VHH binders against q9lxz3. Designs and how they scored, part 3

Target 1, 367 residues: q9lxz3
Amino acid sequence: MVTRRRSKKKKKTKRKKQSSKEKEKYQTFINLPCDLLQLVISRLPLKDNIRASAVCKTWHEACVSLRVIHTSPWLIYFSKTDDSYELYDPSMQKNCNLHFPELSGFRVCYSKDGWLLMYNPNSYQLLFFNPFTRDCVPMPTLWMAYDQRMAFSCAPTSTSCLLFTVTSVTWNYITIKTYFANAKEWKTSVFKNRLQRNFNTFEQIVFSNGVFYCLTNTGCLALFDPSLNYWNVLPGRPPKRPGSNGCFMTEHQGEIFLIYMYRHMNPTVLKLDLTSFEWAERKTLGGLTIYASALSSESRAEQQKQSGIWNCLCLSVFHGFKRTCIYYKVDEESEVCFKWKKQNPYENIWIMPPLNLIDLPLFDHRI

## First folded at step 1 (VHH)

Design g8 (framework vhh_gefurulimab)
Fold by ESMFold2-Fast, scan of step 1:
Structure g8 (fold): chain B 367 residues (1-367), chain A 122 residues (1-122)
Amino acid sequence: as target 1 above (367 residues)
Amino acid sequence: EVQLVESGGGLVKPGGSLRLSCAASGRTFSSYYAAWFRQAPGKEREFVSAITSGGSTTYADSVKGRFTISRDNAKNSLYLQMNSLRAEDTAVYYCAAKLSYRFTYPGEYDYWGQGTLVTVSS
């Protein structure tokens, strides 16, 4: 049974008659100095930060600045058997199970500037996909071997976007294929093979300052400059300990890093000297956090030495069908493990979300 | 593609100074290794100085401490400040750009300017 109770009806319009003292407090709050705004906003979760960025231009600028400094990359897990995708952020709890029907039959190849490069091995279709907007940009078909790597230079919304792959490594020649956004067909370039005289495959590709850096399974580093159509193989090899079971190459603000993983010893972190092209081992990342995965890696600078992610490698690994996110502190040679226990292994890739998230369908202001 | 144009050459007395400029047009210059080479009459083209995209510099022993290479990526420009000039510095000076670790060898540079003449005479 429903019991009736009297409710006092307050007219919404009466709330507009606030006291001068309350109006002064509100105006003072909106006009807070930038340092105090940064302190207030730094306490907000990402979704609340996005909502706060809608208040006014000053808050928008402050929120975007904090997202640039404090937002970590997202990890996307791809099912090998269906169209299901899981979103994970080590700074947040697991949030989303995503379904992208437009990606049916596609595998992930590369991630850069918030875009994924996807490939369908049955149709030979290439597709740029933005998981934050769900925008699709199809590219001309290309046959790719299952172990073939492909990379791109920047977002496909730019006319300067370039697709790059090494399609063939023979005893005598290396064949490179490139595609510019407005080209009629793939461009093929053939260079003499100056790599080691054994079977080489390219495992890691990063784009930095107009150049593709390509690392082979034997440790050869090659450079491709698309503006010059220039290919060069560097003579040096990165020093590594025996028994490496994985490697990750990443770029941060023009610097190139290489990480070797081992089953029973600490990772080796190397930095490329861009003048000599020699690799040097590093015992510190100078406050960087590197988010490493086999196909893509992201990075951020962390200024606070007391931060749990200061000078760290963040790795997504599998331990007996379980996902584990590991933070390895390079200077302390210590490991902090954040466990994610879920069965059925997936492929994974790190991706940086865009700076302005306010209008994106992935984020709802009705939280 | 990139085009390079040098300027700033001229006649100068021993002990004098000159600043050479190289203007790049076409694609963004900031990604390139850039270098200065010189060629005296009857001699091969020789390395003078190089600068990486990140600003690291290398100098030939003959000019170290006297010449300074610099770049301004916002202006797509490369510079060579030449101090304490000697008669032996008389040459046509070329700017060059490439992507490679072997930046001291002239035959490996992809883009070259037309050159600017520097004459150091008593």
Scores: ipSAE 0.000, ipTM 0.113, lowest interface PAE 21.5, mean pLDDT 70

Design g9 (framework vhh_gefurulimab)
Fold by ESMFold2-Fast, scan of step 1:
Structure g9 (fold): chain B 367 residues (1-367), chain A 123 residues (1-123)
Amino acid sequence: as target 1 above (367 residues)
Amino acid sequence: EVQLVESGGGLVKPGGSLRLSCAASGFTFSSYAAAWFRQAPGKEREFVSAIYSGGSTTYADSVKGRFTISRDNAKNSLYLQMNSLRAEDTAVYYCAAEGYSIEWYDTGTFDYWGQGTLVTVSS
């Protein structure tokens, strides 16, 4: 193990050695036509794209531009028994086995903008963790029930990062707790309960355009606006067929999508109309790919129609099969399975790698 | 009394075709999702294809475009049409059916299994 100061010294020595290699590489590739350079770089997996971005400014700009188009979410699998972790890139079918001793005893709660929110039920500690950089940002303690949902608005490196959870629901009142980055303590707000009295829990939470949208197990959609300190329950319910056995909600560029899974029927894909607050069924995603997991989901606009993930639901856990990861093509109403470990819905999560990475410690440093 | 019985396995040359059948008895097959799994020598059992009671289908990456799953509810039968067979398709093929009693939080395994039928792709 090397301290930050030793890492800087080692990095300076490495930089001197790499500067010589970069000069040699620069002389080798400087005359490559831009179209050929982009074609070569577009075929590189993320690790090699990041390495290529260190060659020179022209390569760096090309690599970053292609990361915006080609970087897909990665799947993290957590093992509770041996503190082992697997990181999987479904586009390259490439796996990495990891050990994060700092996460011992923690369970995953949410994923957004390259960060995981982790919770330790024995210590009540909350921790933001970035698996790509290994950065940790601890948060004030909070008692949470095992199945209680928590979400955050953006990376904890931003002062606008807001943690959100619903801690208590009674017949008359609902209790919401929030924490802004750099605050001294959790803020507690109490609102009149306008949800159905038979509701048990929230299934899905997403953040979009400054608002948290919360879906209940009864199909009620509630919203919390932290800027207005406003809680409301929207009048529309998503049309759900009997026998739904899975629910995934995601946000993409201000749009909110909801997917209901069924054992014996095709999935229902719904989009929220933000003016009427009514749900409309969609038969196509218009090239969007949704990476769905129980605690949070990621989404991307796919650029190539010939891609196996174009207009697709990519599911890390599926009811009714051997819990194999599957791609469901919405327009073809067909599924393609790839094998992965059997997983509890709360033992895996999709995460988007940061686009501005100049190094991947995950692959360059052994644990 | 509940039974799934596979048939149609055999020896076939690379590039050839074979059709597997599975006969269900002792339960209302039309209400069940049904699937094909296979186990190659020295490997774990893997998913091949499934068909829901409503008729929608799913396929493993390795067989998509070459295999077609279908069902005949009037005959309580499940089929797998295998085209463009490869040496890597050599395996014991198993029929499986899944009942309504398996919930989302369950293990995700099928309720009923057949005994298997051997498919050998070799010249």
Scores: ipSAE 0.000, ipTM 0.115, lowest interface PAE 19.8, mean pLDDT 72

Design q1 (framework vhh_6qgx_2)
Fold by ESMFold2-Fast, scan of step 1:
Structure q1 (fold): chain B 367 residues (1-367), chain A 123 residues (1-123)
Amino acid sequence: as target 1 above (367 residues)
Amino acid sequence: QVQLVESGGGLVQAGGSLRLSCAASGRTFSDYAMAWFRRAPGKEREFVAAISWSGGSTFYTDSVKGRFTISRDHAKNTVSLQMNSLRPEDTAVYYCAADEYGLSYDSAEYDYWGQGTRVTVSA
């Protein structure tokens, strides 16, 4: 089979070149002054950086400091039928099959800061799960309608962690439920639906500077400030072209970005002006790389212009039974699509891995 | 259904040029991404070039970038590969492929294939 042979060939070639380069760099490092050693280490890919960190304390400290800069999100695919999951590392172009029996019957709701928010519709159980440590933080049970969306503000190990849900009970009202990690009960807030429009779901939620930004399937943006118990619908709507085939919202350092995918046109990237509440189209991301999926998004400032993911959109989409990851270079208006053959339907989500990958229980499954 | 028929192959001397064409039948062709793959004697199919449904995005394998140009004509339902500065290493059977949505380097993701057209480049 062409797919299997091509994947095997790439994997073997990459391993051989990587091993040879690892031997070469170790020979070189023995003879380098400290300043030059740090300069060379700064140019290593994440996997090589992790391996180099095992050599000695000085290299370990240099490599660990550089991981803070070069950490990239990983893509997780969850099977809807058999509790299987795949981890895809875009920096290494490598897949790893993993199995989480703890998550049997749970669906993925949201991802942030290395944690997944999981919900079991049969038992009404809520669970925070860290796939890298296998840590579980169970939450109080909550009955949720199918059209409810969930998000959280930060890792559940923080006392400031806020769990957030939003749904429309009627066309006239919006219901928000929140839970603080140190509280014992759910708080319900009800707001007048000021849109006075037919809309079915909130599609995208991001947390930024203390507030939740909620995007509807009609392109309307609302915000919820939990400290003020304040709900507001922003006046500016994104300029959407007809035939939109997908929508992703992401946050980076207080800035809000919106990506519209089109079946028949290149993706549009918009940035929200938080002063005027107007959307402006962007031709460049200034080195920013955005990783987006239907359930969550991640972003990072890319350090190397020669990187294949510099100034790029990495979009994980569902199309029928095909799994796709689209790499779109904004400055070059060029696209590369990586697809898998038709299989049982999958959920997908981006997640930020921890800085030390080598010591994690799942790392053995990577190879 | 979509059916693909390649043409334009032949024998050419190193440094020469050839233009391959792929004719598609079916009203859904305009919604498909199109690609060219090649198979050298005794080898598996490898990616050469791809073009999005709109013609706005193109992708090439490193060994042909700057020498080959892929294009499409929606009115004629054709995709073409202009091959310049041909090398003996370009000798292969060239296949046209079609798939829904986006561009892919992976031949297994293409649902429709032509029968192939042979290109021989003499040293």
Scores: ipSAE 0.000, ipTM 0.211, lowest interface PAE 15.3, mean pLDDT 69

Design q10 (framework vhh_6qgx_2)
Fold by ESMFold2-Fast, scan of step 1:
Structure q10 (fold): chain B 367 residues (1-367), chain A 123 residues (1-123)
Amino acid sequence: as target 1 above (367 residues)
Amino acid sequence: QVQLVESGGGLVQAGGSLRLSCAASGRTFSDYYMAWFRRAPGKEREFVAAISSSGGSTFYTDSVKGRFTISRDHAKNTVSLQMNSLRPEDTAVYYCAAPLYDSEFTPGSYDYWGQGTRVTVSA
């Protein structure tokens, strides 16, 4: 009793001194120089970074700045049941399950600039969906075959947003459909088929510098220029071996990259020479990180060579493998696996999250 | 270092004609597609016409077909747009554009742009 009273009295005096020191530390911490604040915040996982951005304007600006520097694409896995989606953040190394009733009956077609393009094969409805804001932008209906690919040029909030698809391929003709934001209907264009007879489908579409690059299952590269309404096939093709376990095409600042994967071999990285239209193998990405998935891919320039993602491929799935989310260092020819799950390659996609996450309803249930 | 300089814009009455010229410097574009685009007040930039490297193929937006003619002079490194039967809806700033790509099989994107020349068509 006496011991407790004496201990409580000493603890009360120390608690008052600690509370005063904690208040001094808090004032020092909130007034940290920007560089030190950024070092502290850069060690926080995304969830804590979002919480930190709510403290005050200086912290909000620092947190948003670090999201610009350190934000990685997120991987979304689509379930065919329950309108449920599994979201994977590589920085947290954990999955989060989300429910989007707005996407009931829709399949994913493409991802760009934080937006998903979704298609309902039963209603023929096209929908732009932002999983971070839950904004929906419906588009005019279009019948699409199951293996048909569609791409867009930029966020649907821009009047320059253009939807692109190849709707039919016959022995003589290729039919292309495009839709510009706020148009009344789809535009149809027909071109002579100059592709090889054993062409069946397009595997990859990327948009770069006003042009859609379309890669066929035979390795032929075709270009569509919507400003000219011009379609043509390039003479060069990348090597493609029978039994390729994956093919991913991406764009970064006007450069086109192609990744081929084989079950028993390291990934092969190729870059398109824009003057000769020949593919050249690369043993380095010059600090680029490529987040590759079958329907679309993201890329990010890494500034620090000491970063674990310098010259790295982040692969959502290997065709024929039971592995997902493999990091592969191109210059070191070394692999690190961070997730194990067999997934249909057309049921997952990389997406770039927005810089301001504090106002997003997606995180309210997690925080 | 690469520059495209447009000239020939001005004020003209409906039904009139203007000839726009684009002079390229810093690089020869004789092996490249060349194009004209325009931007009307309050509207997006739109394609007008393009010409292949050889000059053997020309492309036009539907609204100018039969009225506009694109041509090139390889010796002068210039591209011209002859505009006939001008309409008030042709009022815009006209831009000359050149691509990064040098292939006749792909006109690619347009990476080099001029400052534009203003065309006003009065009713």
Scores: ipSAE 0.000, ipTM 0.109, lowest interface PAE 19.7, mean pLDDT 71

Design q11 (framework vhh_6qgx_2)
Fold by ESMFold2-Fast, scan of step 1:
Structure q11 (fold): chain B 367 residues (1-367), chain A 121 residues (1-121)
Amino acid sequence: as target 1 above (367 residues)
Amino acid sequence: QVQLVESGGGLVQAGGSLRLSCAASGFTLDYYAMAWFRRAPGKEREFVAAISSSGGSTFYTDSVKGRFTISRDHAKNTVSLQMNSLRPEDTAVYYCAADWSYPLEGTYDYWGQGTRVTVSA
């Protein structure tokens, strides 16, 4: 197709003639060949890409196609002192400041498929919240300990959405609570505690191929299959990493990864063998970029260096007295590290924006 | 260099009251969520209460709800736990914990050394 022809602007502009030039520009864009539209639109920031997708069907299709290829997770920073938050796109180095008064009193628990799970510890209310559309889906109340982890399987707009939490508050038993869409109440299942004698808390939960994988503070891995109401503690453990100051577990297309974080050294990445349940260190991510935060993680595969971020770990970490967004290249001989510092007291979580971003309140007078 | 220091523990009779305090040295608590945990001899550590960085949200375990009150004082850089109607089962070492994010058992950045509370029958 035509990739070398460009939309030109006439030289010399006047305030009154800018509107005329904008009309000319608009007509030129609408009539461009698809390949040239792709090239032009690929150079637009996400906000402008969303605006462009509202112009007409051809532009919408071109913009959505580019978002499928180039959309990265966004980092949300929740203020701990008010209802404000910031969205950060690491690929474009752009921020957006927002306020959601409807989330007053709620803390974030988990992020998956563009949705946040929010919890109010004073009312025991659970709420799914979409920060891009401002849609809310309330869930039945549930008492949870402050340190208790929770996860869900997919967007609450799906009939397959399952809420999950696990706790081991007694030495003898594991308590699992689940909620399916349209259920009247939470389901409670109790299983014999087969975890080691050492004190165990659940720190990381990921959902993959119908199963919840739960990692404890001692490195024990357990799984829960809701279809079978089956709980099992797996025999394998990740190797100890002396000097690590944190770990993150993430899932990508059926694969489970574990990242050990160090304050002054490059992180290490392990992958779970789902047949043997043994962990193996990885020296390359094969084009995968992992976005890790304490409560949940996102990932994306990139075919080439299209977004400028490739084979990287993008980590929202606490480093000394500051929360930072740090990234590391896993496959390079020498350390390459860039840091974005957020000095205010924010809770951080990664979220995947939706591909159809047309008509979002985020980019109009509502926000 | 930076530490949390608990105080206010001691011996008290059932039905009595104690006020525990947690003070930070070397940093400000203004931006941290704060929690109290306790551990009785030979038992697991358990969550007691938490307060948000702003002080606008508080959470309690069911066994202490209505009896204990967590609060914070930004001017004094302290968090406190008021314990009323104490029972022998409240006997434990009480720990103050601080986290930049929400308090997470086993993942807290800062912990105090603990203060002992003994409730006699």
Scores: ipSAE 0.000, ipTM 0.107, lowest interface PAE 21.6, mean pLDDT 69

Design q12 (framework vhh_6qgx_2)
Fold by ESMFold2-Fast, scan of step 1:
Structure q12 (fold): chain B 367 residues (1-367), chain A 124 residues (1-124)
Amino acid sequence: as target 1 above (367 residues)
Amino acid sequence: QVQLVESGGGLVQAGGSLRLSCAASGFTFSSYAMAWFRRAPGKEREFVAAISWSGGSTFYTDSVKGRFTISRDHAKNTVSLQMNSLRPEDTAVYYCAAGIYEYDFTSEEAYDYWGQGTRVTVSA
C-alpha cells in the first residue's frame, strides 16, 4: 500500500510539472517580457520590425521604443529617367527597390522628419511625400530653377510646417516665398539684398531653433526668421576650401555643422559658434553621426563608443564616374566602410524613418 | 506707357505652324520674365510657356512640350512663341505677359503687364 501511494504521488507530480511547464512555455511565447522582446526585435531588419509592430499592442510598443532608441537614417536613391527608387538602410546593410508611379517626373528637393519635398519641373507641381506611409500632401504650383534650393521646417502633419525658398535675387532685393502646410497660396516677402554681387545660388539650407540658415555658393551665411519676417546676412564666413568637391550642412539639436569633402584628403568638419557666428574646425563629433547628402542631411547621437558609426560621417557623394557611400570616423581620421555604386543618374537623399509607423503599406504591397 | 503688343495669330490647318511675337515697350524688358497664356472659347486662361529674364531658362505646359518653343530678343524687346504641329485643341486667344515672379509663375497674378491677345484658330 505504501509503495502504491508513493508511485501515484510521483506520477501526479510529474504530470503537474509537465503541464505547468507547457503552460508556462506557451504563455512566455505569447506574452514575452518587454526587455527580452526588445532584445529580439532589435535584431530584426526594419521591414520585419515594422511587421512585428502590427502583431499586438505589446510588440507595437516595443518596436516603437526600439525605433526611438536605435533608429538610423535611410538613404533613398531616385532614378532621373523613370519612377523607380531604392531605400537603403546602412545600419542593417539592407535595401528595398520600389516603383511609385505617382512620383513619375518628380525630383527630390529636401528631406526632414521622415518626409520628402518633391518637385515636378514639367508640371511645376510640389508635394510632400512620405516613402514609408505613401502619404501625399500636394501644394500650389511654383516655378523653380534646377539649382534653386527649398527647405521646410518640420513634418507637414504639423500646423507649424513652413516651406521656404529664395525665388529671385536682384542687385538690390531678395524675394523669398514661404508656404504654410494647408495654406491657400504662397506668401511673397521682399528684403534688401545684403549679399555680394557674385552671389548666384544657395548650396545648403537648414532649419534650427525657428530660423532658416542659408549657405551661398560664395560661403556667405544668411538667415530668415519667419516669426519676425526678418532677413539678414551673418558676418562670418567658413574658411576657404581649395580643392573641395562637396559641401554639406546639417543641424543637430540647435548646433550647425558644415562638412567639406576633398578628392585627396580627409573631410573637414566645421561647427558654427552661434554667439560669434564664426566657424571652427572640429576633430570630434562627441558621439554624433552625420548622414550627409547634397540636398539634405540627418544626424543621430550614438551612445556606444564601440559602435562602427561613433563619431562618423556617412557621406553620399558622386565622384568622377562612380557613386560612393563613405563612412568616415572623424576622431580617428580613418575610413570605416564604403560602398561603391556603378555610375548612374540617380539623385540621393538621407531620410529618417517616422517613429509613429503604425501602418507601412510600402512593404505590404511589394515585399 | 507700358505696352505688350501680340502679333502672328491667324487661321492654320492641323499639323501647321505659326510664330507669335510680342513687342514690349515702356518698361525695362531685360529685368522681366516673359510668358504666354491662352484662353480657349468657353474655358479659363491657362499657362503655355515662360522664359526667364536672361533667356537661360524656359518652361512649358505638358501639352505643348516638344511642339512649342519660347525665345526672347533683348535688342528688339521681343518675346516669341514658335508653334509647330498645331492641333485643334490649341485654338485659343494667346496672351503675352511680363512679371518679376512675386507669385507662382504659372498663375496670372505673377504678371504685372498683359497684352490684349492674338487669336489662333486651328482647323481639323
Scores: ipSAE 0.000, ipTM 0.112, lowest interface PAE 19.1, mean pLDDT 71

Design q13 (framework vhh_6qgx_2)
Fold by ESMFold2-Fast, scan of step 1:
Structure q13 (fold): chain B 367 residues (1-367), chain A 124 residues (1-124)
Amino acid sequence: as target 1 above (367 residues)
Amino acid sequence: QVQLVESGGGLVQAGGSLRLSCAASGRTFSTYAMAWFRRAPGKEREFVAAISGSGGSTFYTDSVKGRFTISRDHAKNTVSLQMNSLRPEDTAVYYCAAEDYYSGLFDSTQYDYWGQGTRVTVSA
């Protein structure tokens, strides 16, 4: 049966997302030439950009357009023992505390396109959750090992959404399970394991150009093509083994990047040559900024070389007894640290906020 | 060179049992995955069962799961298929296969070594 809920409070919640005073405050900008308007808007922090977009249609269109380029991923933190969550915007150095009782008992598995994939190890339920809208999309149950990785291809609101997981039951074979929207059941495929013998686990999965790329704890890369039901292990290997702080993989516009760092060394960035399948070290990202965390990563192309996040790695890493969010400038070999006291690498994940934040209650309270 | 020789086929009544054996010669199979495929008259080859190089994992097609058991003996370099509760639909030529490469467990084109086959006929 359905669980009994307390009686709903049927009173109008007072929400002040914009006011005549706020509109009047921005009235001085309405008569600016388009180029100057764009310059002013591009210099506003995200919260003020959101407020500016509420003024009028022209400003809304300009602000939304700039958000596609300038909106950074946010870091979401999870509690070890309760259902409390915290969103952190590194650009503003501000937090928003959230409570999601609907996620009780769930662990985060993956983040993509503003959605989280959550797994309950006690009920075996899979759940898509959007922390900005609080929408929930339950998925068919699946038995998973505690450390088993899962990914998806795009938002669950699309009929093209594909769930993917990979595991090795024995080292000689790998098992791939996929689920596409409205399917009757999970599809299982079994392939020979061509990975190194010291392979233990798959660490990270990214989706690019219709293919899932899977990274092992030893730095081996494999791909799965769901349209062909094809599995292959790629010959390229990174020049050094990943350190104890881990190895992170991301995708941007069809290109695959690998970040690894050793406890006492600067982060190293490699790019995969998709023709030769060889890894090459990069000293510049051509304006790309990579947001890496243990379970998934995000990336953004920066429009301006003068941006503080140009050619940057933004890492959620374990350092001693603290978790930190680090901006590391690849071409300058310099860092800016934003310290956080939480210690578990699997209790945080980068998430991309939606383009229009003005109608979301979370962004009018603390951020 | 690796050579596979099947044995144990024959005629059996529905509900009966047969044990197929595959003997490998030439090299040790300790790292090879071994599989059984079958082909009924007028049909293409289909996967039946497979066993990992270590012998620790076994895989079956749904129609034989619970009825067939695959096993291997590393000392004798042999793979066996115990077939119980046989049905007329199990009538086929059964082939033993082995492979050097880690690709496509259910894909017959990925197997490098094949036996000549052993015929199994199940009467109604």
Scores: ipSAE 0.000, ipTM 0.112, lowest interface PAE 19.0, mean pLDDT 70

